# VH-VL binders against q9nrl2r1430to1533, part 85

Target 1, 104 residues: q9nrl2r1430to1533
Amino acid sequence: GGVHELSAFEQLVVELVRHDDSWPFLKLVSKIQVPDYYDIIKKPIALNIIREKVNKCEYKLASEFIDDIELMFSNCFEYNPRNTSEAKAGTRLQAFFHIQAQKL
Below, E stands for the ipSAE of ESMFold2; O stands for the ipSAE of OpenDDE; V2 stands for 0.75 times the mean of E and O plus 0.25 times the DockQ between their complexes.

## First folded at step 7 (VH-VL)

Design j2 (framework fv_nezutatug; at its last look DockQ between E and O 0.81; V2 from the best seeds 0.00; counts 0 for: pae E 4.9 > 2)
Fold by OpenDDE, look of step 9:
Structure j2 (fold): chain C 104 residues (1-104), chain A 123 residues (1-123), chain B 107 residues (1-107)
Amino acid sequence: as target 1 above (104 residues)
Amino acid sequence: QVQLQESGPGLVKPSQTLSLTCTVSGYSISSGYYWHWIRQHPGKGLEWIGSIHHSGDTDYNPSLKSLVTISADTSKNQFSLKLSSVTAADTAVYYCARTDYYLGSHRYGMDVWGQGTTVTVSS
Amino acid sequence: DIQMTQSPSSVSASVGDRVTITCKASQSIRSYVAWYQQKPGKAPEPLIYDASSLESGVPSRFSGSGSGTDFTLTISSLQPEDFATYYCQQSYSEPYTFGQGTKLEIK
């Protein structure tokens, strides 16, 4: 069970990273580029962090993994207006994730 | 090489619908990031009309008084523009353009343009 | 909407001159700026994307810089074929908007 779930998480992260709309999410937002980001977003997260957590087997339940992914998208939509490239990319990537997550 | 070509009637009567098609060659519209329509009124600057993503998502300029519809036909490798209830203000050169996307690189510019097609709104 | 204020509206220069065109965004748009060159009767051609990245095939005498709200296009040594109208564009959010243009003319 656990090993299979870990593999599923790994595969899903790989698919998310490879997606064309993953660019806003690959790593944490730069404070230099976005000075006020961390004043607004209190629980920053990115795909590279989630990947590390997967590799370290920190997710014991699929719900924990899903929660982190959803947090990642929530942060994006909280900070970025809906008509920005980041929000648009996030919307598409989240839709992709929801489809893939059904396999977990 | 990637090429875009606009086509459609060069003359449209007021209150009618302007219809244009952009034919893409050398590249699949299913692989592109955004496909745009832009226009330029005689002697004026550039105005973004709207875009379609290869997923089918569309975005339109809210400042346009006429109703805008952008659609894509992947089987023909084309995307189209419909502008309803046109007036003289819609007289312009209409361009289609592409924004590509590269993994690890943000390409937000319109890197490929059609040659443009002139549309005149007149009675 | 995000406004792109481009300056100057026109500039006269000679071959070999250094020319600088500026665009100011009404709000921060990070580096989401592109520059285009347009000659009479022709479609715009891309020069710069992401504020400072040179498009493929564009001569190295063209360069872009800036972030946030202030952006510049520079031609280090003007060539005869560079006389045209130039436009900046923000790609940060819809609706995408252009500067009003800068016409570069022969002095």
Scores: ipSAE 0.626, ipTM 0.884, lowest interface PAE 0.9, mean pLDDT 93
Fold by ESMFold2, look of step 9:
Structure j2 (fold): chain C 104 residues (1-104), chain A 123 residues (1-123), chain B 107 residues (1-107)
Amino acid sequence: as target 1 above (104 residues)
Amino acid sequence: QVQLQESGPGLVKPSQTLSLTCTVSGYSISSGYYWHWIRQHPGKGLEWIGSIHHSGDTDYNPSLKSLVTISADTSKNQFSLKLSSVTAADTAVYYCARTDYYLGSHRYGMDVWGQGTTVTVSS
Amino acid sequence: DIQMTQSPSSVSASVGDRVTITCKASQSIRSYVAWYQQKPGKAPEPLIYDASSLESGVPSRFSGSGSGTDFTLTISSLQPEDFATYYCQQSYSEPYTFGQGTKLEIK
């Protein structure tokens, strides 16, 4: 709780955005490129939205922030087969997130 | 200026192991996204052999059986290909290549290629 | 495996012509297509990534379009240095696969 956690959330989101495997997660999936995505994924989320929620102080608990990040990865793995570029990037970014999240 | 350069023997005997090295200059292997080996058969076009992710994870074309090994040596800024039990069908030009990611850009093609090295499997 | 089928296999054209090369994927690959130019005895050179984004230093007469399964490479006004073989490649899923090539020849 508090100001230190909010600063840690912002720092972590910045590190995720700068990671070279962040490309599938920067903004919501395009319906044009992936026509059926929103039929399958009911709680879409992306790093730009999570960053805005941090900026607006919408996370009251660290668990709420972690839940949104994990939802982002879960959506990726639910929609994308394991051998796709998105799923491989998601696996690596999630591993990076787990290492950094231990500092929360 | 990023440069990739293949090296290794141009002639390999059947049943021998083909061993090639790609030397990377002007860029760290550790900061890249994927490092690939591709070959081009006479008259048959391009075939992806496999890749190594900068974390060390490898992925191989299933059609090449488990005879392929790709590895990296970060101290020499090199990555390498070993293909065991070669036959005449492995005669090709072999290329190394990079997939890179620039901040704010999605590049999933192979943006830098080596010059290629011709490997002949004979006798 | 995702099959990439190029059409035509070869084109004869003159300097100044508009040339279109197509590539069809056996399943949806979103926008994950790259295009390469290869001259005899040389490595492939990247032209386009992500279906329509030009690589650095590529002349603006080259353009790419498409999404899903159908993709095109267009040269709006053919130059002498454009006579080469062109390949599409999907980067959607492993194994990554290439089209069989389109040879662009001078008339």
Scores: ipSAE 0.148, ipTM 0.770, lowest interface PAE 4.9, mean pLDDT 88
Fold by ESMFold2-Fast, scan of step 7:
Structure j2 (fold): chain C 104 residues (1-104), chain A 123 residues (1-123), chain B 107 residues (1-107)
Amino acid sequence: as target 1 above (104 residues)
Amino acid sequence: QVQLQESGPGLVKPSQTLSLTCTVSGYSISSGYYWHWIRQHPGKGLEWIGSIHHSGDTDYNPSLKSLVTISADTSKNQFSLKLSSVTAADTAVYYCARTDYYLGSHRYGMDVWGQGTTVTVSS
Amino acid sequence: DIQMTQSPSSVSASVGDRVTITCKASQSIRSYVAWYQQKPGKAPEPLIYDASSLESGVPSRFSGSGSGTDFTLTISSLQPEDFATYYCQQSYSEPYTFGQGTKLEIK
């Protein structure tokens, strides 16, 4: 019936997914498109996996949720040089995340 | 239908600042992903000058160093290019262009271009 | 800077021919290649984005392929309106760079 509030974690993930700079983070990096990615990145993660964890109530603390989001950005900056489209998108999306995460 | 149109002086004197404006119609600049300036020297290929993200963040070709400034005016639905200290080497056709996006796919190509405006740098 | 090198610089062909143009990046750029067609006195027209995706309204005789460093634009059956200069462009890393162009001329 009425208006329902999403969980704080789901609301934030939805805002990240809808952000223009989310494209590098929506799904796991393709091994076919980027063959050496999984040789370098040992803990791959993406917004679709994080959202699934939110929906399954796997985050018990805000810090666990924040850690997974930060891991996602850390992976981006570890693999992608500064001037790449991925790194630039990641920098802007991370700044947006830090502003939104202050509300958690 | 999205249209881009360049405007500015056809003739600029050496050492002066070239100012060009791109007017966007049928689409909001604030809804776009990136807006670009590209130029083409007579008889040569295409050179990317720089771009502005919808947030206002700018990126410039390092070959043009501190000489280039790109800005956007959302109230007029325009974005602009300024090139300072121009020389005869800046004689070119100048184009503005859009990079659109789709959630999860992004179109890194420039999918809509202006018709181009010819700029001659001469005394 | 990433250098984009096109081959050939010019090609002469007849209507109905299959034409291929190649573009080589100086380093791996995944699939971040676009192709444009430019006719004399006109702005470039987009043909392909993300190496192989056809832009809306572009005839199906145009196709793109490749990933990493080697990319190809193919016109399966050349039409009179296809005589133009073709450019590849990378958007993997700034500054964005274009190939030098391939001029497609009537034989």
Scores: ipSAE 0.623, ipTM 0.876, lowest interface PAE 1.5, mean pLDDT 90
OpenDDE, second read of step 8: ipSAE 0.553; ipTM 0.869
ESMFold2 (binder alone), look of step 9: mean pLDDT 89; pTM 0.931

Design j20 (framework fv_nezutatug; at its last look DockQ between E and O 0.11; V2 from the best seeds 0.00; counts 0 for: pae E 9.5 > 2, placed apart)
Fold by ESMFold2-Fast, scan of step 7:
Structure j20 (fold): chain C 104 residues (1-104), chain A 123 residues (1-123), chain B 107 residues (1-107)
Amino acid sequence: as target 1 above (104 residues)
Amino acid sequence: QVQLQESGPGLVKPSQTLSLTCTVSGYSISSGYYWHWIRQHPGKGLEWIGSIHHSGDTDYNPSLKSLVTISADTSKNQFSLKLSSVTAADTAVYYCARTDYYLGSHRFGMDVWGQGTTVTVSS
Amino acid sequence: DIQMTQSPSSVSASVGDRVTITCKASQSISSYVAWYQQKPGKAPEPLIYDASSLESGVPSRFSGSGSGTDFTLTISSLQPEDFATYYCQQSYSTPYTFGQGTKLEIK
């Protein structure tokens, strides 16, 4: 609930966006560039959508915010094989998120 | 003005460890996305050896994985390659290279290369 | 491992010619292709990243295109300094792999 919680979510999203491994996660995957993505991934999400939800005060619990971030990483690892540039970026960004999320 | 410079011994005996260092100037190693080692055998094409992210996370060519170690020393602005148990097949020109990162974008490609250092494996 | 196959292996051309070099990936790699120019005794020079983006300082006569498995490097009007070996490279997945090279020779 409070104002400081919303500030914490916003700060964390900004830190994720600024991370050099954020590039696969900044916006939704293009259907034109990756036609089969939406056949495989049923609940697409990206950092711009999560940030919008934070700004609209749609997260009532820290766990809801964390769940959306974890869904984003889960989608990445479901679609992208282990040795891809996306999967490697996702692995490092997720580790960074887990460290930062301890402050929530 | 970013520059990369390889250094190390020009001659290594079979079964020894090859140690090469890449010195980065005009740019912080911690600001780059990936730092790479590539080699080129005489008269042949380019072979990727491995890479290190500025966090210390490494990727190695599976054909060399048990023999290769890449490490970074941010205090010296250097990263290094160790290739153990060398044979004549490791005779090559060795290059270091950078993949840069710009906020909000990815840059896959190696935009700055060292001049290369020649390594001969011979008795 | 992803194999990158270049065609042709060598090409002879004259100054002013349009030259195209093709690179084929053994599987789909999106746009994660870079192109390099190498002159004898020198390090590779980057030309193109992300299939079609020109590296800073590279002349506009160089262009790249393609997505998926088929990629092309084009030199619209060949200059004397362009005679070199050209390599494509994928960064879709490790190990990163290069094509075998295309030698561009003076006719």
Scores: ipSAE 0.671, ipTM 0.897, lowest interface PAE 1.4, mean pLDDT 91
Fold by OpenDDE, second read of step 8:
Structure j20 (fold): chain C 104 residues (1-104), chain A 123 residues (1-123), chain B 107 residues (1-107)
Amino acid sequence: as target 1 above (104 residues)
Amino acid sequence: QVQLQESGPGLVKPSQTLSLTCTVSGYSISSGYYWHWIRQHPGKGLEWIGSIHHSGDTDYNPSLKSLVTISADTSKNQFSLKLSSVTAADTAVYYCARTDYYLGSHRFGMDVWGQGTTVTVSS
Amino acid sequence: DIQMTQSPSSVSASVGDRVTITCKASQSISSYVAWYQQKPGKAPEPLIYDASSLESGVPSRFSGSGSGTDFTLTISSLQPEDFATYYCQQSYSTPYTFGQGTKLEIK
C-alpha cells in the first residue's frame, strides 16, 4: 500500500499508546505473570490488538471501535481493584479517551 | 543527574501546618510518573504519606490523622507537602522520592530519594 | 491496607556470609515489591524493583525473588558496606506500605 493519512481511529490509537498511562494496555496480559487473569477476563483485548483491527479496517462504525476500547478498560477495572496502579492508570487513560472520542 | 532536595522549617508548633517543598533538578517533574512524600519517625520504619502524579492527581495515606495536601509547581520544578494540625506524632525525617515512567517498562518503587529533612513538632 | 511482614527484625552476620531477608504480603501483590537499603542518617537507597529487577549500580551480590505473597532479598556474599537496615515495600496498591525493616549487624 501507499502512504496515506491516518484515520481518526488510527490517530486516536497512536495517542493512546503514547500516553503515559498506556502501559497496562499495550499488549495482552501475560499468563505467566498473571496466572489467573484469563480465568476472570473472558474477552481479553489490548491496544496492539485494537491497532491491528484498525489497520485491517475491521471497524465500520465508530461505535464498534469505542466498544473495544471500553472493553479494554472494563477488563482492567474488573480484574484490578480501584486503588491499584493499573486501575489508576486506566482511569486516567479512559478519561483522556473520552475526551478524544468526542472528535470521532 | 536527577536530584531531589527537601526544604522547609525544621520546627513546627502543635496544631500548626507543616509545609515542605521538594525541589527537583536534572529532571522535569512533568516527565516523571509519581512523586512521593515518605516519612520516618525517629528510630522507626518508613511511612508513605502520599503521592502526586505529574498530571496533578493525588493520592494520600488514609491512616494519617493530619490532613494531607500535595501539590506541584511545574514552573519551579517543585512539589510540596502540607500537613495540617500537626502533633508530636508528626515528628520525623521527611523524604521526597520519585517513581519514574520508563517507556516499555513497568518500573515501580521509588528509584530516587531526597536526602531527607528533619521536622520536629514541639511547643 | 496491605501489610508487609518482614523477617527477621535483626540479623547478625559476618563478611562473606549469605544473608536472606523475607517479606510476606497480607494478600497477593504479583511482583510489585521493591527493596531498599538504609544506613544511619541517610535516605533509603533502592536495591530491587518489581521483586527481582536489580536497580542500576547495585552490586550483583544483591538479588530479589518471589511473587504473590512471599518475597526474598538475598545477599550472596556479605561485604562490609552492606551492614545496614533493609526494607521491603509493596507498590501494588495505595496506601503503599513498607516492611518493619531488618537491621543487618556485624557479628
Scores: ipSAE 0.017, ipTM 0.680, lowest interface PAE 8.1, mean pLDDT 91
Fold by ESMFold2, look of step 9:
Structure j20 (fold): chain C 104 residues (1-104), chain A 123 residues (1-123), chain B 107 residues (1-107)
Amino acid sequence: as target 1 above (104 residues)
Amino acid sequence: QVQLQESGPGLVKPSQTLSLTCTVSGYSISSGYYWHWIRQHPGKGLEWIGSIHHSGDTDYNPSLKSLVTISADTSKNQFSLKLSSVTAADTAVYYCARTDYYLGSHRFGMDVWGQGTTVTVSS
Amino acid sequence: DIQMTQSPSSVSASVGDRVTITCKASQSISSYVAWYQQKPGKAPEPLIYDASSLESGVPSRFSGSGSGTDFTLTISSLQPEDFATYYCQQSYSTPYTFGQGTKLEIK
């Protein structure tokens, strides 16, 4: 959408990146390190990719931005068992995202 | 070249707190993901005690949960085990270890281990 | 807790033999098994992760297979340095648990 929404997306992505639980989501999963990831996760996404899309104004609607963020969490929960630190971090960061998204 | 080295007293009296430290060299503890304590009882197999994640989150074997604390000190590049109220059953070789992958950690075991330190609980 | 049961508890073999060690999980754990070699007085050394992926520097005579509940470590042609105790470990969920070990002895 508008210019103000893009600034809000930038602010929200920065807050997500700085959150202590962002570590599983900063960059795309390495195909060499985790080769089965791409057999399971068909639409990989990470915060650095979302940040680049914000910078390039590729989100035309707020819902598109929110969908990419939610896809990021959905991928985490699909790949990682619930008791893993990755899934726990995803749960906490998603809760933080929901709070921040309401403010903006 | 990453090295892990356990240190602490080799003899501990019953009911006291066992305190061990793992010193990491050649690698920043804040760059790794999971830092584990494992023990091996005399003539028995391996038992995972718990771990600390680089975020500070801990996870403990339920059989030990109320007795165990694992902590990290990034300024000293160390992580530590405290096991309270020890008994003879806690006599073992204690290892520190890591799992160093930021995603998909469930696919990996412990890729680097310390030498081990023998702890005997005796009066 | 997920129990890991190894068999056999010991095996006696000669250099050049093919050796197979099995590990059974008490529930399905996908491919999330690691294998370790431990020599007397030493820490365990990683061999395999994710059921079949070799750790760095592990000779190609070691291989792993399996999924679900049944997992196998195979040494295709036993070498003198392979006499040790072998452990499986499930990495699926905490508490991480190990098999009781399989001692591989020289015949």
Scores: ipSAE 0.006, ipTM 0.660, lowest interface PAE 9.5, mean pLDDT 88
ESMFold2 (binder alone), look of step 9: mean pLDDT 89; pTM 0.933
OpenDDE, look of step 9: ipSAE 0.015; ipTM 0.676

Design j21 (framework fv_nezutatug)
Fold by ESMFold2-Fast, scan of step 7:
Structure j21 (fold): chain C 104 residues (1-104), chain A 123 residues (1-123), chain B 107 residues (1-107)
Amino acid sequence: as target 1 above (104 residues)
Amino acid sequence: QVQLQESGPGLVKPSQTLSLTCTVSGYSISSGYYWHWIRQHPGKGLEWIGSIHHSGDTDYNPSLKSLVTISADTSKNQFSLKLSSVTAADTAVYYCARTDYYLGSHRYGMDVWGQGTTVTVSS
Amino acid sequence: DIQMTQSPSSVSASVGDRVTITCKASQSISSWVAWYQQKPGKAPEPLIYDASSLESGVPSRFSGSGSGTDFTLTISSLQPEDFATYYCQQSYSTPYTFGQGTKLEIK
């Protein structure tokens, strides 16, 4: 991963953050408001954490970056039933991500 | 607070290597996201030459071919530009600039610029 | 490479006027546009980042708007110190590219 690849990851994360459907993914789920979340989800992640990892050059391969984004969506679908606003937002944002990730 | 200062020779002969240094004060170079070199030909607009990431990796404008090298020296809080095999077309004002690491603001523009240094390529 | 085209290349205006400068990207760049002001003999000064966010210390008469391919810089009430050349710049992909510049001149 060169600087061009790292810049591409950051650009993609910024696109995801700015998307209307990013609201469930911006920060880690609150333990106070959703106390059973961390009993079900063993590998929590959010866009703010992924963004920090990109800027600290922690991704060695594009596949590692993609895996973290996919983990974020997987967690969403595991916790949230398909008929929830969270799951619907996740479905749309994941589709957007798959289109943008073709550039990586 | 943060200041960037370009330094290097004002006159370079054709076929020589142009070497410029940007000294950063009031801020650690390792805390910045990107450090850039930009030039401006007489009476013309701005041209991005290349950048160095805080990790040390570089990106260069492909229009300048493989003639450009950008490097950083964190111990001196400086980064530098080398442009080899210069011609009269490389006569320009050369600027260094910063893109700040501010995760919350998503700044990817260049928020601090040096004053510029004039380079003339002539025999 | 992404081409940034500014319009107009020059504009003549009077103090107090509302001035609009447009920048068009050859492909969608989301909001990854910055605007700079350059006075004769000086380095460019940043005005706007992320298409619409005002840089610290920049007067509120400056504003930016746009997304995708079409971006605008507006000066709501032109002041004597605003006569300068203005540049847009994309940071969406390398190489980073600037518009050709818009020279704002006294009428």
Scores: ipSAE 0.000, ipTM 0.555, lowest interface PAE 16.3, mean pLDDT 85

